# Ledger of designs, part 3: VH-VL binders against Glutathione S-transferase TCHQD (TCHQD)

Target 1, 266 residues: Glutathione S-transferase TCHQD (TCHQD), of Arabidopsis thaliana (Mouse-ear cress) (o80662)
Amino acid sequence: MQLYHHPYSIDSQRVRLALEEKGIDYTSYHVNPITGKHMDPSFFRMNPNAKLPVFRNGSHIILDTIEIIEYLERIAEVSSGIEDATFNREVVEWMRKIREWESKLFTLAHIPDNRRLYVSKFLRMVVIARMAESPDLASAYHRKLREAYDTEDKLKDPGALRRSKDHLLRLLDEVETKLEGTTYLAGNEFSMADVMLIPVLARLSLLDLEEEYISSRKNLAEYWALVRRRPSYKKVIGRYFNGWRKYATLVKTWMFVRVRSLLRKY
Short names: E, the ipSAE of ESMFold2; O, the ipSAE of OpenDDE; V2, 0.75 times the mean of E and O plus 0.25 times the DockQ between their complexes.

## First folded at step 1 (VH-VL)

Design b13 (framework fv_diridavumab)
Fold by ESMFold2-Fast, scan of step 1:
Structure b13 (fold): chain C 266 residues (1-266), chain A 121 residues (1-121), chain B 111 residues (1-111)
Amino acid sequence: as target 1 above (266 residues)
Amino acid sequence: EVQLVESGAEVKKPGSSVKVSCKASGGTFSSYAISWVRQAPGQGPEWMGGIIPIFGTAKYAPKFQGRVTITADDFAGTVYMELSSLRSEDTAMYYCARGSPDYYEYGMDVWGKGTTVTVSS
Amino acid sequence: QSVLTQPPSVSAAPGQKVTISCSGSSSNIGDNYVSWYQQLPGTAPKLLIYDNNKRPSGIPDRFSGSKSGTSATLGITGLQTGDEANYYCGTWDSSLSAYVVFGGGTKLTVL
C-alpha cells in the first residue's frame, strides 16, 4: 500500500489518522502542493483533480477520502475475521457532513494577501509550464489554470467567504450539541467520524482561530484537548504544527517557492 | 557530503566574550536550522540555542538567555554564536550542528568538529 | 544538570547484546520523538537513531531503538570493540521554551 500525501493537507491527515489508528503500514510519498508537485505529470495522471491524498494498493487507485477510509475499515475487519464489516450509520453520516465543508477558501481568506498572491502566481506559472511540457494533458491543465483564477475571484466575494464561515459555524454547533452527551463524535468510542473532524480543528488552530471557534464551545474545547493526546494525532499532525518542527517545515517550503520563482523555474 | 567548519580554538579571560563561527562546506545550510551545542570536559552535551537563517530569529535555552547571541550572515553562509560574560564554567567544546534535511523528520545529522573555548585568568 | 536520566556506564563482552535506557517526563520523551547519538573519544557526536526507532543511512541494523511511555531504550546486538563509546539520548522538551534536551550519557565498555 502507497499513500501520496502532505502533512498540511486536511484530507491527507484524515487518511493518515485512519491508517495510524488501525495500525496499517504503508509506503509514504510526499507531494507538496505549495511547490506545485501535485501538478507533476506522473501525479496528475493518477489524479487529474490534483488533490491529495491518493491511495494505491497494487493497480487499485482510490482518490476519495471517505472511500479510502471505508476501504481501510474493510481490510482491518477482514484481517481480524469479523463478519458484517459495516460502518455504523451515524459514523458515515458525520463523515459526509464534515466532508461537505471545504477548507480551501476559508484557509486562503485568513492568509495575508501578499503571501497568498505570491504563491498563487507561482502555482499558475507551474501549471503553464506543465501545459507546454505535456501536450496530452494540456486541456486538463488549462482547467486547473481556470480554477486558480476562479479561486481568486471568490476571495474577492464577501458573500462566498460569509457562506463558508456560516457553514463551519453550523457544523461546529452540531458537533457541540452531540458532545454534550458523548465522549467522541459518534458515541463513547473513537471512530472514523473523529478522524474526519480532527484535521478541521487542527486547521483552525494553525490559523490562530482556536479562541473564536473552539474555546468558545465548552464541549468542543474539552474534546480538542482529549484528541490531541492520542498517539495518532501526535504522529500525523502534532509534530508538524508546533515548535521548531513547524517553523522548519514552513521555512523549507517558502524557500523552495522563492528560489524557484527567482530562478524562473516552474 | 556536507561538512560544518568551525573557527579555531579560543583562550579568553573571565568577563570577556567569545564569538565562534560555523560555515557549511560542500553544501548549504540556508534552508536548515543550525544549533549550537556545548560539552564541558567529562560531561554530556548541552543545547545552547539555534537559528533558522532565513527568519533571522534565534531561540535560546533558558540557562543562556541574555548571555548568548546567535546570528547568521546570509552573504557568507556563516552562522555565529557569541557568548558574553565568560566564566571558568564556560570552558568547553562548542559544536554547531544542522537539523536533518528530511522535510518531515528530526535529528541533528551533521556536526562540526568542535571549537575549544578555554576561560582562564 | 541532565534533564534525561541514563545509567552512567554499561559493560558487555564482544558478541553480546546490551541495552541503554533513557528516562524523562511527559513534556519531553512522553510527548516527543527520541534520538540517540554515539560519541567516540575525541570526536563529535554521530546520529545513530531518530524518530524513536529509525536508522540513518549507513547505520548497521545491530543498532535499534524503542520508546515506551516516558522512557526510551537503545539496543546494540553483536557487540564489537568499535562500539566502545559514550551514548546520549536526546529529545525536545515542550515545557517552557520547547528546547532540545540531552541525557547525561552512558559509557559503553567492551570487555
Scores: ipSAE 0.000, ipTM 0.405, lowest interface PAE 16.1, mean pLDDT 79

Design b14 (framework fv_diridavumab)
Fold by ESMFold2-Fast, scan of step 1:
Structure b14 (fold): chain C 266 residues (1-266), chain A 122 residues (1-122), chain B 111 residues (1-111)
Amino acid sequence: as target 1 above (266 residues)
Amino acid sequence: EVQLVESGAEVKKPGSSVKVSCKASGDTFSSYAISWVRQAPGQGPEWMGGIIPIFGTAKYAPKFQGRVTITADDFAGTVYMELSSLRSEDTAMYYCARAEYDYVWGSYMDVWGKGTTVTVSS
Amino acid sequence: QSVLTQPPSVSAAPGQKVTISCSGSSSNIGNNYVSWYQQLPGTAPKLLIYDNDKRPSGIPDRFSGSKSGTSATLGITGLQTGDEANYYCGTWDSSLSAGYVFGGGTKLTVL
């Protein structure tokens, strides 16, 4: 089994948390989207949407995060001899609801304009270079260029950011209400619903927004403290969000992009 | 977008086995389960079982447990259903249908093949 | 043999409204989504309604679905002669790992 992922990708974190919670072994492949590796022709042919993660088991390639998690649930059921006919409706509904909040615009809006624009320009140059290398993929790469410009336009629309923030607030209020009566999102047992939510909270922590979005909600704050103590969290997310290591990783990535851009190597 | 095509009609003698194939076009099987549903003349549809090809996991209705086997060949984009110990009561139209799976199995079947007839006669 | 109960037949004239019921238990309709299928003579079943009340693209809005407790209802307004068909409800049954179950079917006659 192979996983193409990155430690700071929310969907990558979801799949990796599921793998760790279920004790499933896999071969890890790091693909850094900030440096444009997700646009390499070999990866791009496997996943034309250029999103992380990508899961592979033999000839089976699964690109959708929820579908990957469902596959892992089934593997765990088969290995344990359990074939439960219970439809886990609440877990599925939470997974779907959490997935509907898209984090990209929100995340980019909290990055300083000069750093964001520098990385954006670098990534566009990478796409242009890859188009030259693989003319058979030129149409798909051209679509990625249009998407990059569209994203910049959305970042200039205060209404789009407001709608994203309002969506997140409604989601977190609903989570807060549920956690009044339960230890985890879908009851008193950890589930894949928690796997979907945890990376969202980690993203808020990474952006230094924990006080505004998490600490202001009593039950959510307690849940966040509980979840951070899980061994799966420590391995998948915690090790990359440890104070100075978090900043060292960000500085290293920015310097890499800057050096490559100055050298005109895309 | 996706079409499901069952193999041709079969005429079998009692006690034999039949293996029907279902070929999918435009689908990688990554997000769907394939179910087998039969319908005897003048009767309603009856779910026999299904498979989630990416898992290799098959599930069977209790009535067919022990004499039906559902398998998938992901390379060929084909799902098979083999029914053994055939009786005259097995004479029916056999459909394959695509089910979106959510947690374990999908809640509905959105794409159906045209069906293939299996006739069991002496 | 069917664990979901439907009336065997319903009849109405063109332009009228008809409702078709589907009754089950807590292990099937009570805790799972209900779908509805239309089967015209000589054809495979066609999905009409999924997730209790949603329509696939291409299904007219005169078809509607609802669910209350352990029962589901298919509503058809503005009946047309082309609606004459068999209608089946379907859902997953959580008991005894039974899998997917269909209703016994309702034959709609439009005269």
Scores: ipSAE 0.000, ipTM 0.379, lowest interface PAE 19.2, mean pLDDT 80

Design b2 (framework fv_diridavumab)
Fold by ESMFold2-Fast, scan of step 1:
Structure b2 (fold): chain C 266 residues (1-266), chain A 121 residues (1-121), chain B 111 residues (1-111)
Amino acid sequence: as target 1 above (266 residues)
Amino acid sequence: EVQLVESGAEVKKPGSSVKVSCKASGGTFSDYAISWVRQAPGQGPEWMGGIIPIFGTAKYAPKFQGRVTITADDFAGTVYMELSSLRSEDTAMYYCAREGDYEYYYYMDVWGKGTTVTVSS
Amino acid sequence: QSVLTQPPSVSAAPGQKVTISCSGSSSNIGDNYVSWYQQLPGTAPKLLIYDNNKRPSGIPDRFSGSKSGTSATLGITGLQTGDEANYYCGTWDSSLDAYVVFGGGTKLTVL
């Protein structure tokens, strides 16, 4: 089994947390979306929507995060002979509810305009270069260019940003209410619902919004402290984004983009 | 291969300060975190702090907070550790060491040979 | 006192097996990777094991590591006279971000 992923990708974090929690070994391939590697023709042919992660087992390719997790549930059950009783209706309902909040617009809104526009321009140039190199994929790359411009337009729309924030607040309020009576999101045992939520909280921490969104909710704050201690969290997210380490990771990525752009290597 | 070269032995009086240097030879510090670890005679290693040169910030162990300062000079490829208000119990071998993963301080893969610091009256 | 607990000494004859334990808590060994270092007299520590059970290039298969719960173990098989040294475990303490902790050390005597 192979996983094409990146530490910055929320959905990549979800799949990696699931793999670690289930003790499933896999071969790791880093695909950095900020540097445009997800637009490379070899990866793009495997996943034309250019989203991370991509899970592969032989000739079987799965692109949807929840479908990947369902597949891993089946693999874990077959290899151990034990059914995971925590993967029930409530867990699946939470997974879908959490997935409904899309982090992209919210994340980009909290990045300084100068840096965001610089990266956006760099990524558009990468797409244009790939269109020239692989004419057979030109139509799909054109779609990606249009999506990039659409994203910039949404960032200028106060209504879109407000709706995204309101959706997140509603989700976190619902989580806070559930955690009044349970240790984890779908009960007193860790489940795939927690796997879906943890990267959302990590993204808030990365954006320096922990105090506003997490610490302001007593049960959510205690939950966040608890889940950060899991070995899976440390391997998948903590290594890259715990405390001061998040700044080192971000600075290194920014320097890479700046150097590549200066050298006009797209 | 990267080698870490530390400055020479120091003999200091109580209440003074000492500044030890660590220079990369055959490589750079920019992609790695550098830790300072001391070892008193007959005792185990004690982590003092570390720095990520590209970020330009340092973190210190609580025991040394307020007494230790770790800095980096990227141009010279050198990291410094300054320890103030020296006491006799600060007599130790001081090592600089490169972290194996720059995103976190879990292990040290390359070590300097150590600088002896003796604090005596 | 050391945050991580190791036996002060261990002894074995050439060709034998020896194990060195390292005990901690949930906030250090329990939720983080463990490393092991060998220190020969008059030298700086040398990395033997990282990420619980991985060896750097140049470290022979005779050295192995494992972790279970809040404890870690360094194993040395086919003991040689050149293995006589001090051995230290190390890990990260999650309760104190950016705080590395070491064991007090174990002196291995080969005779």
Scores: ipSAE 0.000, ipTM 0.441, lowest interface PAE 13.2, mean pLDDT 82

Design b3 (framework fv_diridavumab; at its last look DockQ between E and O 0.02; V2 from the best seeds 0.00; counts 0 for: pae O 9.6 > 2, placed apart)
Fold by ESMFold2-Fast, scan of step 1:
Structure b3 (fold): chain C 266 residues (1-266), chain A 122 residues (1-122), chain B 111 residues (1-111)
Amino acid sequence: as target 1 above (266 residues)
Amino acid sequence: EVQLVESGAEVKKPGSSVKVSCKASGGTFSSYAISWVRQAPGQGPEWMGGIIPIFDTAKYAPKFQGRVTITADDFAGTVYMELSSLRSEDTAMYYCARDSDFWSGYEYMDVWGKGTTVTVSS
Amino acid sequence: QSVLTQPPSVSAAPGQKVTISCSGSSSNIGNNYVSWYQQLPGTAPKLLIYDNNKRPSGIPDRFSGSKSGTSATLGITGLQTGDEANYYCGTWDSSLSAGYVFGGGTKLTVL
């Protein structure tokens, strides 16, 4: 099995947490979307939406995060001899509900405008360069270029950010209510629902928003402390997200993008 | 070799504010996080907060949140720490320290300033 | 949360070996790298050990560090009178709203 991912990708973290919790080995391939590697033709042909993660088992390619997790759940249960345990309705309902909140706009809105715009310009130049190199993918690259401009327009719309923030607040309030009666999101045992939520909380931590969104909710705060003690968290997220380490990839990437832009290398 | 040069000693009245500067000599702060650590007479060191100058991203210890502000002039290689609503208990030596080298992946305070004495008295 | 716990003092004779302990929890030592700092009277702390067991250039090999679970230790062999100082462990605390934390300190006396 192969996984194309990045430590900062929420969906990549979800799949990696699932793999670690299930004890499933895989071959790791890093694809840094901030430097434009997700636009390289070889990756782009495999996933023309240019999103992470991409899961591969032989000739079978799965692009949807929940579908990947369901696939892994089935594999783990079949190998352990368990039958009919894959369809926990509450777990699936939480997974879909959490996935409905899109992190991209919220995340970008919390990055200083000058740095965000610089990276955005760099990524557009990368797309233009890839388009010239692979004319057979020109229509798909044109779509990605259009999406980049659309994202910048949404960032200038205070209504879009407000709706994203309100959606997150409603989600976290619902989580807080559920955690009044249970240790984990779908009951007293860890499940794939927790796998979906943990990277959302890690993203809030990365953006220095723990006090506003997590510490203000008693049960969510206790839950966050609990899940950070899991070996899977330590390996997938904690290694990259404790102390100043959570900014390491962003600092290196920012420096790299600045140098490449100055030299006009794309 | 990089050295951290801190501003001179300060004597302040209770209720006022103090702003201490820390300047890189022989280098810049571009790939580092910079921490502020204080030490009261006869006590151990206490972390106040830090900043990543390249991102203007500051983090504060809970005890100082609301009273401390850490800012950076990444271009010049200078970091500032401002502590407001001063009390006699804020009398201490204030150090800046280079906290983390993002390029090498290390997390530790390897280069320290000589310290700035801040005395709060009436 | 909990502060890092060190013995307040340790003593040994020149040439002997001494160890200084530092105890924490899963949110600090258990999940992060530990550093050790030496502070001579009237001076700023000096980095002695980083990444649990590594020495910066200029630090002699008689200084060593280790970490197991939620505890760390600093070892000093061939003790010299110039080693008389305060020693502090330090690490990040990943509990809510925390930051970098130091141990209470251990005063080493060389008799």
Scores: ipSAE 0.414, ipTM 0.720, lowest interface PAE 2.8, mean pLDDT 85
Fold by ESMFold2, look of step 2:
Structure b3 (fold): chain C 266 residues (1-266), chain A 122 residues (1-122), chain B 111 residues (1-111)
Amino acid sequence: as target 1 above (266 residues)
Amino acid sequence: EVQLVESGAEVKKPGSSVKVSCKASGGTFSSYAISWVRQAPGQGPEWMGGIIPIFDTAKYAPKFQGRVTITADDFAGTVYMELSSLRSEDTAMYYCARDSDFWSGYEYMDVWGKGTTVTVSS
Amino acid sequence: QSVLTQPPSVSAAPGQKVTISCSGSSSNIGNNYVSWYQQLPGTAPKLLIYDNNKRPSGIPDRFSGSKSGTSATLGITGLQTGDEANYYCGTWDSSLSAGYVFGGGTKLTVL
């Protein structure tokens, strides 16, 4: 099994958490949206819309995060229809509810202003390195990267941001209420509903928003502490949040979201 | 290829400070992080802290928090480590080391300087 | 004392193989990549293994690394007298007082 992904995306983290929780080995191919690594023609034939993550098992290619998780359930429960029973209605309802929160504008709006210099220095350095490696492609890379940097103010939409924040607050309030009665989101056992939620909480942690969104909710704060002890969390997410690595992770996350936004729009 | 060059050896009195510099002789630090590691005579290496110059972000080992300051001149390609309130126990070899780059996630130290001796003696 | 535990010394004859262990916890080895450093007498440490099991350019394949759970292992085959050195494991530690940590070191003697 192969996974083509950018490890800082919410959906990549969801798929990887599912893989780790099920004990499934996979080959990881990191797609770097800035340098173009792993964006060769064979990759585009598998993924015409350049969507990430891409999961592959033999001739099966799956692009949708929930469909990937559903497929992993089938693989893990070989030889019978038991996967329908493990995907009970409450788990599915939570998975769909959590998927609906749009993280793009939220992420773009929350890079601190005092970090803009770091983004500018990094982008300039990447452009210089790419021009040294491939002079004939330099003008195209320079234009795309400069557009990504220069448009952060243009892409902020105060109304859309407020709607994303309001949606998140409603989601987290509902989660807080549910966790009063259960250890995990869809019951007292860890499920794929938790796999969908954990990367949302990790994104808030990455953006230094834990106090505003997580710590203010007693049950959610306890849940967040609990799930971070899981081996899957530590391997997929936690190691990238080590002190000085967090700064690189934040910038990579922002650039991934920004570059994907530009590709989708133009 | 890239070599790291620390400033020259120093002899200091207890209670004073020392500031050691580190430069890249064959390139720049770019998106790398720079760590400072000390090694007292007969002892193993001890990470003191480091900096990511392009982010102007330093991190310190808890043992040295409050006594060490690591700074960078990101255009000159120089990193500095200043250790204050020196004691005889600070007598050691001090190394700068380049960590892996931004895309590798700063996971290991791939280039080490030759080191510089700081002696704290009355 | 050391967060990462290594045997203090190990010895073997030329041509033999040796392994050096490094034991830690889930906050370091368990969830972070492990590196190994060689320090020849009178010299600075040198990167030998990164990302658990990868060799930098110029490091011969008789040096190998592996990781299982919260332990890492450096393997050296075809021992040569020039391999006599101190060997250190290193990794990030994610605990509250964390940073980069080295093992206490293993002195390899080639007899």
Scores: ipSAE 0.035, ipTM 0.581, lowest interface PAE 5.8, mean pLDDT 79
Fold by OpenDDE, look of step 2:
Structure b3 (fold): chain C 266 residues (1-266), chain A 122 residues (1-122), chain B 111 residues (1-111)
Amino acid sequence: as target 1 above (266 residues)
Amino acid sequence: EVQLVESGAEVKKPGSSVKVSCKASGGTFSSYAISWVRQAPGQGPEWMGGIIPIFDTAKYAPKFQGRVTITADDFAGTVYMELSSLRSEDTAMYYCARDSDFWSGYEYMDVWGKGTTVTVSS
Amino acid sequence: QSVLTQPPSVSAAPGQKVTISCSGSSSNIGNNYVSWYQQLPGTAPKLLIYDNNKRPSGIPDRFSGSKSGTSATLGITGLQTGDEANYYCGTWDSSLSAGYVFGGGTKLTVL
């Protein structure tokens, strides 16, 4: 089993958390979307959507995060001899609800404009270069370019930004309410619902928004403290986000983008 | 001229772990890919994996996935390779090597360490 | 078994020319640059050719490389006794199990 992912990718974190919680071994491949590696022709042919993560088991490739997690659940069941054919309904509902919030726009809105625009331009140049190298993938690359422009338009739309924020607020309020009665999101046991939520909270922390979005909610704050103690969290997210490392990775990535841009080698 | 200096020879028991270090002398390799390549006696070289220190991104050969960990210490200018669950078959010379291509990362290796002998025996 | 296939041995007299072949597939030699390494007894591999046909500084022009399709060739002219070594081809494999791969090696004997 192979996983193509990036440590800062929310959906990648979700899948990795699931893998760790279930004790499933996998081959890890880092693909940095900021540096445009996800646009490489070999990877892009396998994943024209250019979204992380990509999960592969033999000839079976899964691109959807929830589908990957469901697949992992089945693997775990087969290995343990315990057949529980379906996720708890509540777990599935939470997983879907949490997935509805798109973090990309929200994240980009909290990045300084100079850096954001620089990376955006870089990625567009990368796509153009790849398109030139692989004309057979031109249509798919054009789609990605269109998406990039659409994203930029949304970032210029205060209404779109507000809607994204409001969606997050509603989600967190609902989570807050739920956690009044349960230790974890879907009950008193850790579940894949938590796997979906934890990376969202981690992103907020990374953006220095923990005080505003997490600490302001009593139950959520306690929940956040609880889940960060889990070995899976430490391995998947903590390793990258703790202390100076969270900045180091970003700085390194930034430097890479700058150097390539300066040399016009995409 | 950049040289790669590896840690000393290791003798290990089966089931144990070994960690080998590779340090740049006379320069840095932060922007280049550092690969680990092993060679068993009488065999050809085998790529285990690599890392680009400046990005802290490691790649592993499928054969060693889950058993090998490659890390970089930017402050120390050192790359590490840890191999766990050692077997007799892991007895080999272990080399670190640098890719001189700034852009490609893993296309070729132009600077090699002298190698570290790891012996796994009961 | 090595992903790239080389003849196990080649031999020639001093002053002669020898060629060493390296055969692969579309996912490796077909799509990526090939490198060649010389390994003298008791030493680490040394880069001999990179990017299919380029020589690093210090490598004599007696050594040459070429690539066609999914195969690569190392050429050595004016064979010297000091050329007796193992030679390995290598390249990146772009398959889903991506990684650098080496050939099985060719032992060159100078007669």
Scores: ipSAE 0.008, ipTM 0.464, lowest interface PAE 9.6, mean pLDDT 89
ESMFold2 (binder alone), look of step 2: mean pLDDT 89; pTM 0.926

Design b4 (framework fv_diridavumab)
Fold by ESMFold2-Fast, scan of step 1:
Structure b4 (fold): chain C 266 residues (1-266), chain A 121 residues (1-121), chain B 111 residues (1-111)
Amino acid sequence: as target 1 above (266 residues)
Amino acid sequence: EVQLVESGAEVKKPGSSVKVSCKASGGTFSNYAISWVRQAPGQGPEWMGGIIPILGIAKYAPKFQGRVTITADDFAGTVYMELSSLRSEDTAMYYCARGYDSEGYYYMDVWGKGTTVTVSS
Amino acid sequence: QSVLTQPPSVSAAPGQKVTISCSGSSSNIGSNYVSWYQQLPGTAPKLLIYENNKRPSGIPDRFSGSKSGTSATLGITGLQTGDEANYYCGTWDDSLSAYVVFGGGTKLTVL
């Protein structure tokens, strides 16, 4: 089994947490979206939407995060001699509800405009270079170029950020209410619902928004402290973003973009 | 060999603000986090916050959140620490120190000689 | 109060061995590397030990560090009068707001 992913990707973190919690071994391939590696023709042919993660088992390719997790549940159960899938309705409902909040615009809105625009321009230049190098994929790359401009337009819409913030607040209020009576999101046992939520909290932590969104909610704050102690968290997220590690990761990525842009290498 | 040099001693009145600078001599800040650590007379060191100059991202200790601001005016040259709403308890030696990434946790391998901030009326 | 607990003072004669303890919790020492700093009177702190047990260039091998669970120890052998100083442990605290924490310090007196 192969997973194409990156530590910055929330959906990649979700799939990796599921793999670690289930003890499933896989071959890891890093595809850094900030440096434009997700636009490389080999990856692009596998997933023309250029989104992470991509899961592959032989010829079977799965692109949807929840579908990957459901596949992993079935594989783990079959290996253990259990035939039926072990998903309860509440777990599935939480997974879908959490996935409905899209992190990209919220994340980009919390990055200084000059740095965000610099990276955005670099990524557009990468797409243009790939269009020239791979004429057979020109139509798909042109679609990605249009999407990049559309994203910049959405970032100029203050209503879009307000709606994203409101959606997140409602989600976290529902989580806080549920955690009044349970240890984990769907009960007293860790589940795939927690796998979906943990990367959201990690993203808030990465953006230095813990006080506004997490610490202000007693049960969510206790939950966040608890889940950060899991071995799966430490391997998937903690090693890249705990303490000063997050700054080292961001500095390396920023320097790569600056050097490549200065040298006109895309 | 890298040295960190803080700005000169300050005497300030309660309620005012102080801004101290830290400059690198014989090297740069390019791969480092720069921390501000203070030490009141007879007390141990207290981490106030740090900054990664290349990104302009600062992190503050909870005790100083809302009163301290750490900035950099360029990526290799100078880091500043501004502390507002000064109290007598802010009388201390203020150090800048260079952190180095070690498995994602920074320790301070180079320290300035410190600058004294005295809050009195 | 300091987050990390150290004994306030220790003393020994030249040539002897001394150990300084530093105790914390699972969110700091238990999960993170420990560093040690030496501060001579009137000077800035100086890094003695990093990553639990490693020495920077120029630090003699008389200084050693170790960590077990939520506690760390600084060992000094062959004590010299020049070792008389305050010693501080430091680490990261992974609680809700991650930040650097120091011990309260230990004053080493060489008799």
Scores: ipSAE 0.000, ipTM 0.404, lowest interface PAE 16.1, mean pLDDT 81

